# Ledger of designs, part 4: VHH binders against F-box protein At3g56470

Target 1, 367 residues: F-box protein At3g56470, of Arabidopsis thaliana (Mouse-ear cress) (q9lxz3)
Amino acid sequence: MVTRRRSKKKKKTKRKKQSSKEKEKYQTFINLPCDLLQLVISRLPLKDNIRASAVCKTWHEACVSLRVIHTSPWLIYFSKTDDSYELYDPSMQKNCNLHFPELSGFRVCYSKDGWLLMYNPNSYQLLFFNPFTRDCVPMPTLWMAYDQRMAFSCAPTSTSCLLFTVTSVTWNYITIKTYFANAKEWKTSVFKNRLQRNFNTFEQIVFSNGVFYCLTNTGCLALFDPSLNYWNVLPGRPPKRPGSNGCFMTEHQGEIFLIYMYRHMNPTVLKLDLTSFEWAERKTLGGLTIYASALSSESRAEQQKQSGIWNCLCLSVFHGFKRTCIYYKVDEESEVCFKWKKQNPYENIWIMPPLNLIDLPLFDHRI

## First folded at step 7 (VHH; from u1, 13 letters changed)

Design u4
Fold by OpenDDE, look of step 10:
Structure u4 (fold): chain B 367 residues (1-367), chain A 124 residues (1-124)
Amino acid sequence: as target 1 above (367 residues)
Amino acid sequence: QVQLVETGGGLVQPGGSLRLSCTASGFTFSSYDMNWVRQAPGKGLEWLSDISGSSDYIYYADSVKGRFTISRDNAKNTLYLQMNSLQPDDTAVYFCARVDLSGSYFEAPTFDIWGQGTQVTVSS
């Protein structure tokens, strides 16, 4: 009776160690909040923006949205004869004619952020005008002299928009007027005149970091801080070569530039040191393109080598008896000329077009 | 007395050449930019060319570019305009003019002194 001991094969239940591969959630930059992504992309040079746009759809959208199609400023000419406005894009060499009968009798005073400041010398009316949307923002009336300069700080759609002008310069006193967005009246401030006793007229005004910079025809620079209601005249004068026949002042990201023009000499570019308040000559614009006009100037940091136009001065100038637009390359001391019409220097101004030009009904795509 | 006197005008056949001269007196010629301007019958003044005091800068109107050459001899106080390949449309009174040094960048160049002009007629 051979008792066959049935060896109970203990089935070793192989506990499958589920190695919880913790999916290391590769925090792919793909999941960045849109705001943060935009912030990061906004700091990228255009070259890197383009590269970043190839990463994914979300990045592409963010990059394209931030690709400030650096639309180059356009030159506007104001015809006194037929209330017609001619827009010229030097980069594309395109012209567009616009009609604004609502601006009949008005002259341009200043341009910034795609808006025009317009004045009617017969009615003393002031208004902001957007030539692309035809929006108008009226202001309180003001009597202005023909040569009186005005400037504003930002688009009138902002509650922080400030309008500034010097209304009177006497031997003893300077009178300034400011207008805040949605204010009922002009604010008047009077300061002691510390300008040199020569016939001083203000010829260039720019706004930067809460302050209006005012340049006189004699080269004196004055500062007005609206927040402090403070007026100061700086002792330093920009170095000027003999024979200068004009100047332009512009602001870019807190930096202030002054350009002196000469008939048969290259322009001189000066930059203001905001610490010492001294002017230093610059041989380069550091990639900046300045679009200069008598009343106001625009500046663009062109990241895109669009058509070789970087580090340039774009000027409306006379060649003989013809008005032309010239790109002057500061580093190369070379120029490219574009045909333009004869015009009064105070009847033209640079304006920043909107980013979405395609949606502007005014540009007949038929050209 | 400050004066400009043009010479060298005349009758020429189409395709011909002329050289105009303008003699300056009464001022430091080399210190001034000089220009040639013409006026055709029944038309306004047309600027043609300018030259700086030192001849470092020269400009031409499109209508005469490649055909006309402006030059100056400061030792002789004389401005020149060599005109080649003349056409009937070039028929005009030609003036030399001194540039006003007080001119603004924002304005077209102005002239403060003019010659009496010299007649150029291009006809077959």
Scores: ipSAE 0.072, ipTM 0.454, lowest interface PAE 2.7, mean pLDDT 83
Fold by OpenDDE, look of step 15:
Structure u4 (fold): chain B 367 residues (1-367), chain A 124 residues (1-124)
Amino acid sequence: as target 1 above (367 residues)
Amino acid sequence: QVQLVETGGGLVQPGGSLRLSCTASGFTFSSYDMNWVRQAPGKGLEWLSDISGSSDYIYYADSVKGRFTISRDNAKNTLYLQMNSLQPDDTAVYFCARVDLSGSYFEAPTFDIWGQGTQVTVSS
């Protein structure tokens, strides 16, 4: 009885080598390095930034972080030759071309609170212009000399807005014109000229706490109080080192600063004591950054030393025969150059951007 | 009499070097910033280099930066321009000029005194 041992053929189950499908890590846009994500988002218009912020938490954070509350002044370049405007954000190093056909023939005279004072020398028209909203507030016409300086107290949307200019300086008299918001006409005031008899011109005008401060090319400071219709020339002169060939004056929260420029020396910063009306040299700006231009200067208080812009003067200077824009650190007495177009000092001005950049038509919603 | 006199111009081959001199007289040379300017045929004036009275500030135009060196010897009342790696495009009349120190900060510097110029020709 030959028990045929049936050899159970062990079926070698061919373990199918599961081809390790290389999980092609679909690098989803979600996994972009933060720096690259920010770079991409930085190129998006605000509308698209908002859309992008809805994609995921990471994108949201990146988008919000780039929604930079533009707390720093922007620079507007305005060409006298082709009526072109260019907006520059130094913090973002971004340029934007602006087109304002309504401003054809106009020149910029002053800037404050996000508004430009514009003058047409051919038509003698004055208007306030907001380059961000394109709002215009017309004023009564006024003839002005080319070198005549003007200033205003606050945004023209305020009923307290005052426009100020000196229209004439003669041997005996100074003529001041003021315009109050919604007034029909310019108010003219005439005062005795108490300035030194050396052909004084007003180079810098600032408004502070209800008073216009006017600095002459000779260093005389004059005050005009519109409420009192009072004009006075202060006896003190700011200490000026030999060789100064220019200056800027600015106001910040009731404080007045004067910057003297030199060809081959660091600028000096003076602060006015409003009690004694004496100027004191300052080696620090107390956290301020002053954005200086020939027509007007802006100031920013920074709470934190952000990006090295602390206690700085931002202004245009000549390096030889080349104009350059620099940050001058007042406390360190050092300069940092940043890229900007060659420009005439009278063809640019600092302007405060609106807090809500969302409403800026500048972002061509057409893309 | 206030005067600037340039010397050292001439014919040089491409890639060659030339040293220009400008001798000042009639004023306190060390008190003034000095410049080199050139004018090529059919072209306007081109600023090249600026040096302060004490030589503590020196600037160059991009067109000559790295090739040209400005210097001065105040004891000799002489301004120099060392020109290296000369090219045909450097062919011009070269002038030394004194900066007018009365200029405004908001304006480009101007020159109040000029030399007669010296011809530099770069040709093979």
Scores: ipSAE 0.612, ipTM 0.832, lowest interface PAE 0.7, mean pLDDT 87
Fold by OpenDDE, look of step 7:
Structure u4 (fold): chain B 367 residues (1-367), chain A 124 residues (1-124)
Amino acid sequence: as target 1 above (367 residues)
Amino acid sequence: QVQLVETGGGLVQPGGSLRLSCTASGFTFSSYDMNWVRQAPGKGLEWLSDISGSSDYIYYADSVKGRFTISRDNAKNTLYLQMNSLQPDDTAVYFCARVDLSGSYFEAPTFDIWGQGTQVTVSS
């Protein structure tokens, strides 16, 4: 009697795989699209930017990228009545009032690399001034006419710093003065005047790759090479359209741009061809933002097209009682800016702030 | 005495030619850039041309470029202006002048020495 042991087939109860809990995608700020993240980070003060950069790799990259962008030029306004100066940060839309009694009677001549060239027409004193550090570097005295333009090549802390000015333009001759860092005196050079026999004044001066480029009010471009002690007038003339009420010339990484302003039409942008020395009209600034002032203009390459300041001309303006700036888009879609007026060249200038702004007591953190 | 004396002016028909001369005395002629300037009746002074002391630099106004030629003979202390293809609008008193290099910044060019001028009349 072979007792057939009925092997009880244990029904493997298929445990129902519990429904994958919808991982509520806690949309953490970590998952923000890069553009939104950048937008948020762009609104952070530098201190907070630094803090934010410690959150994660993505935030770090975004923060660092924006730190580079935040190196926009600042506006400095010069009071006519007192020794007060107003700094304006366009990125933060903040103003700071400064007082420099040591600059009483001085006017601005030029700005580059965070330094101001200041001149006193009463004492004929010339000095470099850093408004952020209050450092002063005196220069030899020089008589300057009111309309005389002056430029320098780089920060006076560099041994390669050169000052340049045209001191005299006669019918036959041009007199140039240069000052080399640590020199005892101005170097004077005299050249034949090859400019058109019109009353030429120099309106704009820029330094690029060892050469000073000088633009006249008639549209002639001259160059001076200090290393060669060479002066020449370039053959090309920018097409000046009738009705221009001003111009700005700027240099960016070896490229030279000229912007003609008009009251009733869009600005004309010209780029210098350094091979042919001819001006070519451009419809765009090629991704640049130009911070324009009468004595000197700064340029920045914008990394983000979406920043709203891509292909823009930034100009100082009064909005009511407040000094501010406007961004004028320079492209085919640009609207005519009827509100721009030629300003006193000595009233304001763009200046590059130092990279380490954190240490500047300039902005009362209380607001 | 420092002096400039222009000669060679006169009446000429349209399309004609004249050669003006300016003789310098009382200074080292070769050391100075010299200029021709004209003044038409009822008009201001118009610069025409200049030439450097060594004749290495020559400039012309657009109004006379291609028609007028400036030259100098330093041995003779003489400045010349060859005028070709003369037109009625070229009628003027023509002056030779020495530029004053002491001029102010961005001011109109000044001349420190002038001739008395020579009349050029272009008329049919």
Scores: ipSAE 0.015, ipTM 0.276, lowest interface PAE 7.7, mean pLDDT 84

Design u4
Fold by OpenDDE, look of step 18:
Structure u4 (fold): chain B 367 residues (1-367), chain A 124 residues (1-124)
Amino acid sequence: as target 1 above (367 residues)
Amino acid sequence: QVQLVETGGGLVQPGGSLRLSCTASGFTFSSYDMNWVRQAPGKGLEWLSDISGSSDYIYYADSVKGRFTISRDNAKNTLYLQMNSLQPDDTAVYFCARVDLSGSYFEAPTFDIWGQGTQVTVSS
C-alpha cells in the first residue's frame, strides 16, 4: 500500500512586480509655466486664441488675459469718394479698412457708445450704425440742413435712447425735434428764441443726465430737458480769448467741458459749474483724457498706464497744413504730434470700440 | 493795396541753393501767417512751409524738410525761403501766400492773398 505522498506544490504567487510604469509625465503643454504659455499664446491670432482657450482652464485664463481690451476710443475715417471706411486704434497704431456698401450716400453725423448716427442727404434717411457689428437701426426720415447738428443720448439698443436736433432757428422761435426709442414719429417742440439776435448756429451738442446741452457759435449755451419739454438759454458765456477758431464740448460722468482751440495758443479747457452755470477755466482734467473731433468728442478717465497718457486732449486736427493727431497735455502745456493720414477733420470721428473685440473680424487680431 | 511779390527764382544746378524772398505790402505783415506753395508743371499746388506771424510756429512738408528753411523779417515785411540741396523735382513756380485768418481750426488753412510766383528751375 504505497502511500503516494502528494507533494503540495507551493504555488509561488508570483507577486506581479507592478512595474511602476513611471507615468512618463508627458509634459503636456498643460504644465507650461504661465509665462511661457502666455508667450506662446501671444503669438496666436485671435481665432487660434479662442481655440486655445477651449483646451483647459489654465489655457483659457491665459488666453483671456492676453485679449486686449480696448478702452480707448478709435478713429473712423469715412471717405467722401467711396464707401470705404478706415478704423484706427491710436493706442496700438493699427489700421483696418472697412467697406460698408449699405452706407452708400450716407454721412456721419454723430457718435456715441460705439454707434454712428448716419444721414443720407438725398433720401433724408437716418439710421444708427454699429461699425463693429454692422448692426443697423433705421429711424424715421428727417429733412436736415447740411450744417445741422444732431446728437443722441445713448446706444439705440436702449429703450431710453433719445435723438435730438434743432431744425430751425428763426428770429422768434426755435424748433426742436426729438425721437424716442420705438416712437412712430418725431416729436416737434417750438420755443421762443431767447438767443441773442445774432446769427446763431448750434455747433456742439452733448447729452448729460437727461439734458441736452447745446452750444452756439456765439458761445450761448442752451439746455433742453426732454422729460419736461423745457428749453432754457443760460445767461452766461464761456470766457473766450481772442483768436479762437474752434471749440469742442464733451461730457464725462455728468460734467461738461468746453475746449477752445487757438491757432497760436494752447487750448483752454473750461468746466461748467452746474450749480451756478458759470464756466471756470481748468488747468487739469483730473486724470481725464478727451478725444475730440469736429463731429463729436469722447472722454475716458482710465489711466492708460501703458501709454503714459494722462490729462490729455487727443485731437484729430490740422497742425498747420499737416493733418495729424495731437496729444496735448493740459497740465504740462505740452503737445506730442503723431502722423496721421491726411484727413479732413470733418471726415473722421471718434468711436468707442466694444470691450470685447474677440468677435470682431476687423483686425488680424494677432495677440 | 494788399500785395505779395516773390523774387529770387532762377536756374540752378542740382545740389545748388536758392533764396526766395516775398515782400508784403498793404497789410500788417506781422499779424499774418505766411506760407510757401509751389506748382510744378502739370501738377497741382503743393504746400511747402508755414510760419506764424511771430515766427514761433514753423511747419514743413515732408518733401522739403531738412532742405528748406522758412523765415521772416517783420521789420522789412519780407518772407524768405532758403532752399538747399535742390533737385530737378523741385522745379516749379513758387508762391508766397497769406493765410486767411477767418478759417476754422477744423479745416485746412486757406490763403486769401497770393503772389504772382517766381520760377525755379533745377537743371544740369
Scores: ipSAE 0.092, ipTM 0.544, lowest interface PAE 2.5, mean pLDDT 83
Fold by ESMFold2, fold request of step 15:
Structure u4 (fold): chain B 367 residues (1-367), chain A 124 residues (1-124)
Amino acid sequence: as target 1 above (367 residues)
Amino acid sequence: QVQLVETGGGLVQPGGSLRLSCTASGFTFSSYDMNWVRQAPGKGLEWLSDISGSSDYIYYADSVKGRFTISRDNAKNTLYLQMNSLQPDDTAVYFCARVDLSGSYFEAPTFDIWGQGTQVTVSS
């Protein structure tokens, strides 16, 4: 009796000391100066940053702020032999192999806002796929040629989402098909052909400030303004670079960049002047990093110089038995140590992950 | 009949000049980028120069920069190469070539139509 009460008092006393020790531990971490807290959080991998955000409201706000700064595009590789996919997160330097049966028979067309646009050339099915949530948004079917490009303006969850493709180019006309979100069917528009040649393939499409910019295989830049239903071929061409072996085009905050690639030279970067439509060579990316892939590319402004991810061109590579990426610094002092090789355009693409990864299927091992 | 015909070759002394012409027929000349290419005796093809259909964009190989000038007259369907300060190493058969429209502007050109070539010989 007395022993039961004494053992209860002993356990209550020990529980109080244990609770006090835990409270002191939390108070010391919470009371860290702001600069030290930011330094500690900035050294955490993404998964540990997410875990740390659950400590208190102050840590949550700091973790989320740094999480946005440190997130980078991911590289997706598409297997030619099965339905497997390899994701590479440059910020964690980790590969992840996934299986997406939803995409069986599909090839990639475009990536924007965390979504892939996928096309099945056997069934003519077209769908948006979010590899992070596994959400699918089917679109009306459309026949597409092998080299035909298709792009979209924003996430398919937006009522403003618009799909765009050029279906044919003849001597007299050019045919464009668009699909506006929640429309019943594709809209066909026919315009006078203003290209100098009958034979034009579009290599790159970029959506910027409400307009699709289309780069042809002949070096011409065309635009389509969907709000005006207006098509035109812009004057001039980028300077031809003898010895070039491919290019990438991308957009960042309304500015359009073109990057020439070579086998044995540093890349050449050009910027389009949107008032004169002339291309000007740049010696540097000015703190941007371009994550380049053939069908669409991603860009990020520099977040911290300490990361080493600034003023760079980031390209996919095969290193050993894994596919990863490398960063080429774009400046005069860079020396090319690795010979670039043109890759199959449907083999890989960059995609932006969502800011909150904890509640997504990729990080929930129940899937 | 699609055709490219080069003229203006010949024998010239070192330091001399020649102007090559290439007359096009059977296609819309102004729609195509045009190139000059040469082949020295016993050697492979050497690319020399490129000119766009509008003449707005002109490129040269380092071996001929400052000595050769490419131009075109779309009204006459004619491509030109002005060759100055010729040296014995410039001895070659010179070809004009039409850039294949199916190729990429951002890659090395491929050529679908070639002329028969004109001989240039530089010797004292």
Scores: ipSAE 0.260, ipTM 0.611, lowest interface PAE 3.0, mean pLDDT 77
Fold by OpenDDE, look of step 11:
Structure u4 (fold): chain B 367 residues (1-367), chain A 124 residues (1-124)
Amino acid sequence: as target 1 above (367 residues)
Amino acid sequence: QVQLVETGGGLVQPGGSLRLSCTASGFTFSSYDMNWVRQAPGKGLEWLSDISGSSDYIYYADSVKGRFTISRDNAKNTLYLQMNSLQPDDTAVYFCARVDLSGSYFEAPTFDIWGQGTQVTVSS
């Protein structure tokens, strides 16, 4: 009767050895070189990135590090034929198609902090729109000329959000309209025109440290301080750039940059000295990446060369008669083109995605 | 008088080659970017190629890239388009055009001077 007890012990030892080999196989993935792990994770959709981040500390760190890459500005394309929008992440070379029938008849006026300022020329309606959340913040109506530029200071979710536009430039006077968050109406301010008596249009507007900076097509820089209700034309002018066919103005952490575009030359970058109001050419961006479009500008200080987009200008440019988006490396004087549709400059807008892209309905979690 | 005159058009068989010329007069030819544009029957204008004044920058439409070659002789005030491997779909009136340098970055380049065009027919 004694013989039956021996057979049960052998089956337990085989199960323990299989579990140890399975544990060893799982240990082999944990020991992947960081570079390889990052390469694998970089190929994962965001949903899987999040899942992967739960595997272990090393994977979590790798996944999070790659998520930071997603903090780069995206391009949004506005279709002329339908109410369709296309979001493009240049860093990942990924497209997302969106449909916003609620924006039918609207055009984009400005973009900042992940929000679009939208205008309907038929109804004179203005609204803020977040393409990622589909949130809308309506504003009082305003008649706008086609070439009239607008800007806002920060996201409309902030009570400090201020809209700014110049509605009229006459020989004698400049008329400014501002809208404060939750205001019932536009505030109108009239100032003496101190601009040169040439046909001046405001082409670029940026907000920095409580002040709107406005660049004219003639290279005059004006400032408006909303807190003081003060308007002035700055004495400094950017140097004349023969052959330039346009410029972008951008702000980063209180610094103002001007990017001159050329048909057959590399872009040039100027930085404004806010003390002397002089413009100085910059041959380096100091690690800054600037994303510029006609109606938006975004900047990122990237410490890590991980994306290859370090110290770059990301610009919409013409190659012959084809508009494309390029990365221009200022320090290397090199250009990298990425694939994008031929677009009007007003149809391509840089926009900052939210940090938590995971929660965005944009990513069909079904794939 | 500012003028562009295209020549070299004609009938060619599929797979054949043709060289177009455009002679400029009345302006400093070397100071302007020059282009070839075509219009097929019942279709709109199609940009083909752009060449800078100094020939340092050359661009092609995808439709003709690898088949067509743009060049210029500034001493002769002449723009050229070498067309190889011609197909029936290349049948069109071909125009040379001067780029308007006053254009803004925010807009596609425009042409301020056009030739009368030369007919290219590709048929068996």
Scores: ipSAE 0.384, ipTM 0.709, lowest interface PAE 1.5, mean pLDDT 85

Design u4
Fold by ESMFold2, look of step 7:
Structure u4 (fold): chain B 367 residues (1-367), chain A 124 residues (1-124)
Amino acid sequence: as target 1 above (367 residues)
Amino acid sequence: QVQLVETGGGLVQPGGSLRLSCTASGFTFSSYDMNWVRQAPGKGLEWLSDISGSSDYIYYADSVKGRFTISRDNAKNTLYLQMNSLQPDDTAVYFCARVDLSGSYFEAPTFDIWGQGTQVTVSS
C-alpha cells in the first residue's frame, strides 16, 4: 500500500515574551522584501546564518536555502592515535579536535554525502561513520589489500546504497565485489581483463549517474554499470600525463573532472566527454572549486564572486603543525607558487557537513 | 655562521607574563618562516606557533591560542614570543626554529636551524 502524506497547511505561532519595543523591531525586520532579505542573508558567514535562521520561519527557510550555496566541505585529519581526529572548516578557518573511540583501528576508504567508509585491516570490518552525528552502520566483512580502493554510491541510510571495489586483477580477469544495501552477502562478478599489461591498480573511483568510473595508476579509465552488470575498459587516455606526481578525480552534476598535479608545473585540468570518452583539456575550473583529497574529492559551484573562492583547487597544507588548506586559483596566468608533493592517502579526506552545525552534539555551541 | 639565540627565559609565578626573544644571524631573516617549539620535562617537542617572513600569516597551537603572541622585527633580525596567563604546565625549554625552505606546505614542516633554547619555569 502506497500512502500519501499531508503537508502541514496551518502555521502554528507561539507567542514570545518580548518588550513592546523589541516586538516592534522584530516585526519590522521580519517584513523585509524578499530580495532585500536574500541580499542580507547572502552576506552572512555560516555562524551568523545559523543565528539568523532562529528569527522566524521565513528567515529560517531563506537561511537554509542559502547555506547550501555557501557551505564549504570540511577537511578531516586522522591523528596518530585512533581516538583523536581534527576537523577543519575552511570557511571559518577553524579547527576542532574530536574523539571517536568507535573508529579505533580503522582507516578511511571513501567519503560521500556526509559519510565516511572506514576499514579495519586487522579485523576486516567495514563501517559507515557519520562524524557529525556519530551514527554507525556496520557492513559485512571483506578482506582488502592495502592499496585496494572502495567506493559507495550514496548515504548508507538510503536503500539504494551500493558498495563497489575491484578485488583482483590478473592477466586474464578482473574480479569485482559489490554490496547492495540489506543484501545477505557480497556479490562477486568476474570479467575479462582488457587493461594493457602495465596497469595493475586502481587509484581513483567516482560514482556518477549510476556508474562507477575507475582510473588506474597509469591513466586508463574503466567503468562499471551495476544496473547492467557491465564492465568495460575505455579507449581514451588523458593527455599530458608525463611527469605527473599525482591526480584527483571528482564529479560535479554528472560531469567528470581529472586534475594532474606536477612538482614544478601548473596542474592539468581535464573533463571527460561522456559520449566519446575522450578527455578534453580545460584552461580553468570556471566557477567550480574542487576540494581535493587522495581517496575522494568534493566540488562546489560558487555563485557569489565576492567570497573570492571560485575557480580553485582547495588543497590540504600545513602551516607550522596546524593543518589547514590553501586555495590555488587555476587559470592561464597562474605561476607555480609551490612544489606539489604526494601525501599519504589515509591521513585526510574532505567531507560535506550537514547544513545546521549548531544543533550537532559534537561541536562547541559557544560561537 | 647561521645562528639563532633565545633570551628572556626565567622564573615566573602562575598567571604571570614573559617575553622571549630570538636573535638571528648569518642569513636573510625576512626570507624565512619562523617557529616557536617547546619541550616540557620528560615530554617530546610541542609546536607552538608559526609566523611567515612578511608577518602576513600567523598560526598557533590550540594549547596556547589566545595567551601567546608571536611577532618579528625584520630590521632587528629578532623573533618574539609574548606569553601571558602562564600556567605550571607551560614550564619547558623554549626553542626558536627556522623552517626549511626545501620542504613544502603539503607535509609537516622541517626545521634546519634551531636555537639552544631558553628555560621557562612557572612555579609558585
Scores: ipSAE 0.035, ipTM 0.501, lowest interface PAE 6.6, mean pLDDT 78
Fold by ESMFold2, look of step 15:
Structure u4 (fold): chain B 367 residues (1-367), chain A 124 residues (1-124)
Amino acid sequence: as target 1 above (367 residues)
Amino acid sequence: QVQLVETGGGLVQPGGSLRLSCTASGFTFSSYDMNWVRQAPGKGLEWLSDISGSSDYIYYADSVKGRFTISRDNAKNTLYLQMNSLQPDDTAVYFCARVDLSGSYFEAPTFDIWGQGTQVTVSS
């Protein structure tokens, strides 16, 4: 009911611009109290925010003050049959279908800082790709096994960008390869294997505070510090949860989170204590929203709900003929329409778009 | 040869107790998580309990929590299930099972070695 009343006032004002009564009403509309103006402006997409900032000084100040908000992560779906790619923003429920022939034959390995790390298993080529700018940074070739994980520390435009992967695990040794951007070759390091003596696959890799945290299929957490060329297995394991069916690991502002997924229950969220290396359950996300994918996850904090994605876990699935997102509330009972299931890890990944979209070529930098 | 052998089944009255044993041979017992699983007549398999190799982690299904206790003695290569307050719907064949080492810590266990099972019947 409130939405219809406000839209009628807005439409009515625009129709009568030339009379003295319309001049008075137009001036009254422009002079809305700041809190009401901010509410209206906060609902505008960025393009309309920029246009609205040209109305008057009061609107300009409100639009600019609200313009620097955190963007939500986007989900990229990769087509199996052609070079079409879908970028989906679940917060605004809109998509952008793009064609990236540069990525033909490549599969995704990892995402961070708006960049994708892509690998061609037939040619052994590695490259960074930024889907927002289409910038491409090739890397030296490397053979990787099908389930081998690779991660990087920061954008490849930084001189400190580092690629990290574990190439083999034997009973006695673990072999790590690293690459600094613009180096001549991969660096190989061999460490004594201190992991569980059963099969060890690195299931999740997260870079945080200068180190790579590596979670194994046996529940062990390992740490690689590239500045010291140091590898070790940290004490403790997360509690094994009966009925769990997979996990995700993510980083937010130096904190490490582990999410247990279930087929029939709400997810469980654990936070790593960085001093004791013990895992503690969180009964709420505290305003964080986590966007989960098989190879990498993203997170952000928001002060308010814009599109029903607040303080929740977001996962993409097929729903009928389309891809869609499903939201799980950790601290509230949620309806779950579909059972959780593993996805092909190379079919999608979350990525953070630039914080200020007006730096893209679609927007005028001067209003 | 890798083998699991259950013993200790039998007929008990409602409210009674039994202790099942599972003796392992042919592998390093302490390296494996071990489970108890049961199958009631005409029903599917029901997972009951999990114990880690070092006994640091123990889990129970809700249907048996508080009544059943899993334990192991790695020196004797033996897994145990103490069953108290037995009821007629606990009637089943009880299996011990070795958790497949190739599985994930974060997924439901799969089993590569099973015992032959031992019958437990709760009837007056």
Scores: ipSAE 0.125, ipTM 0.491, lowest interface PAE 4.8, mean pLDDT 75

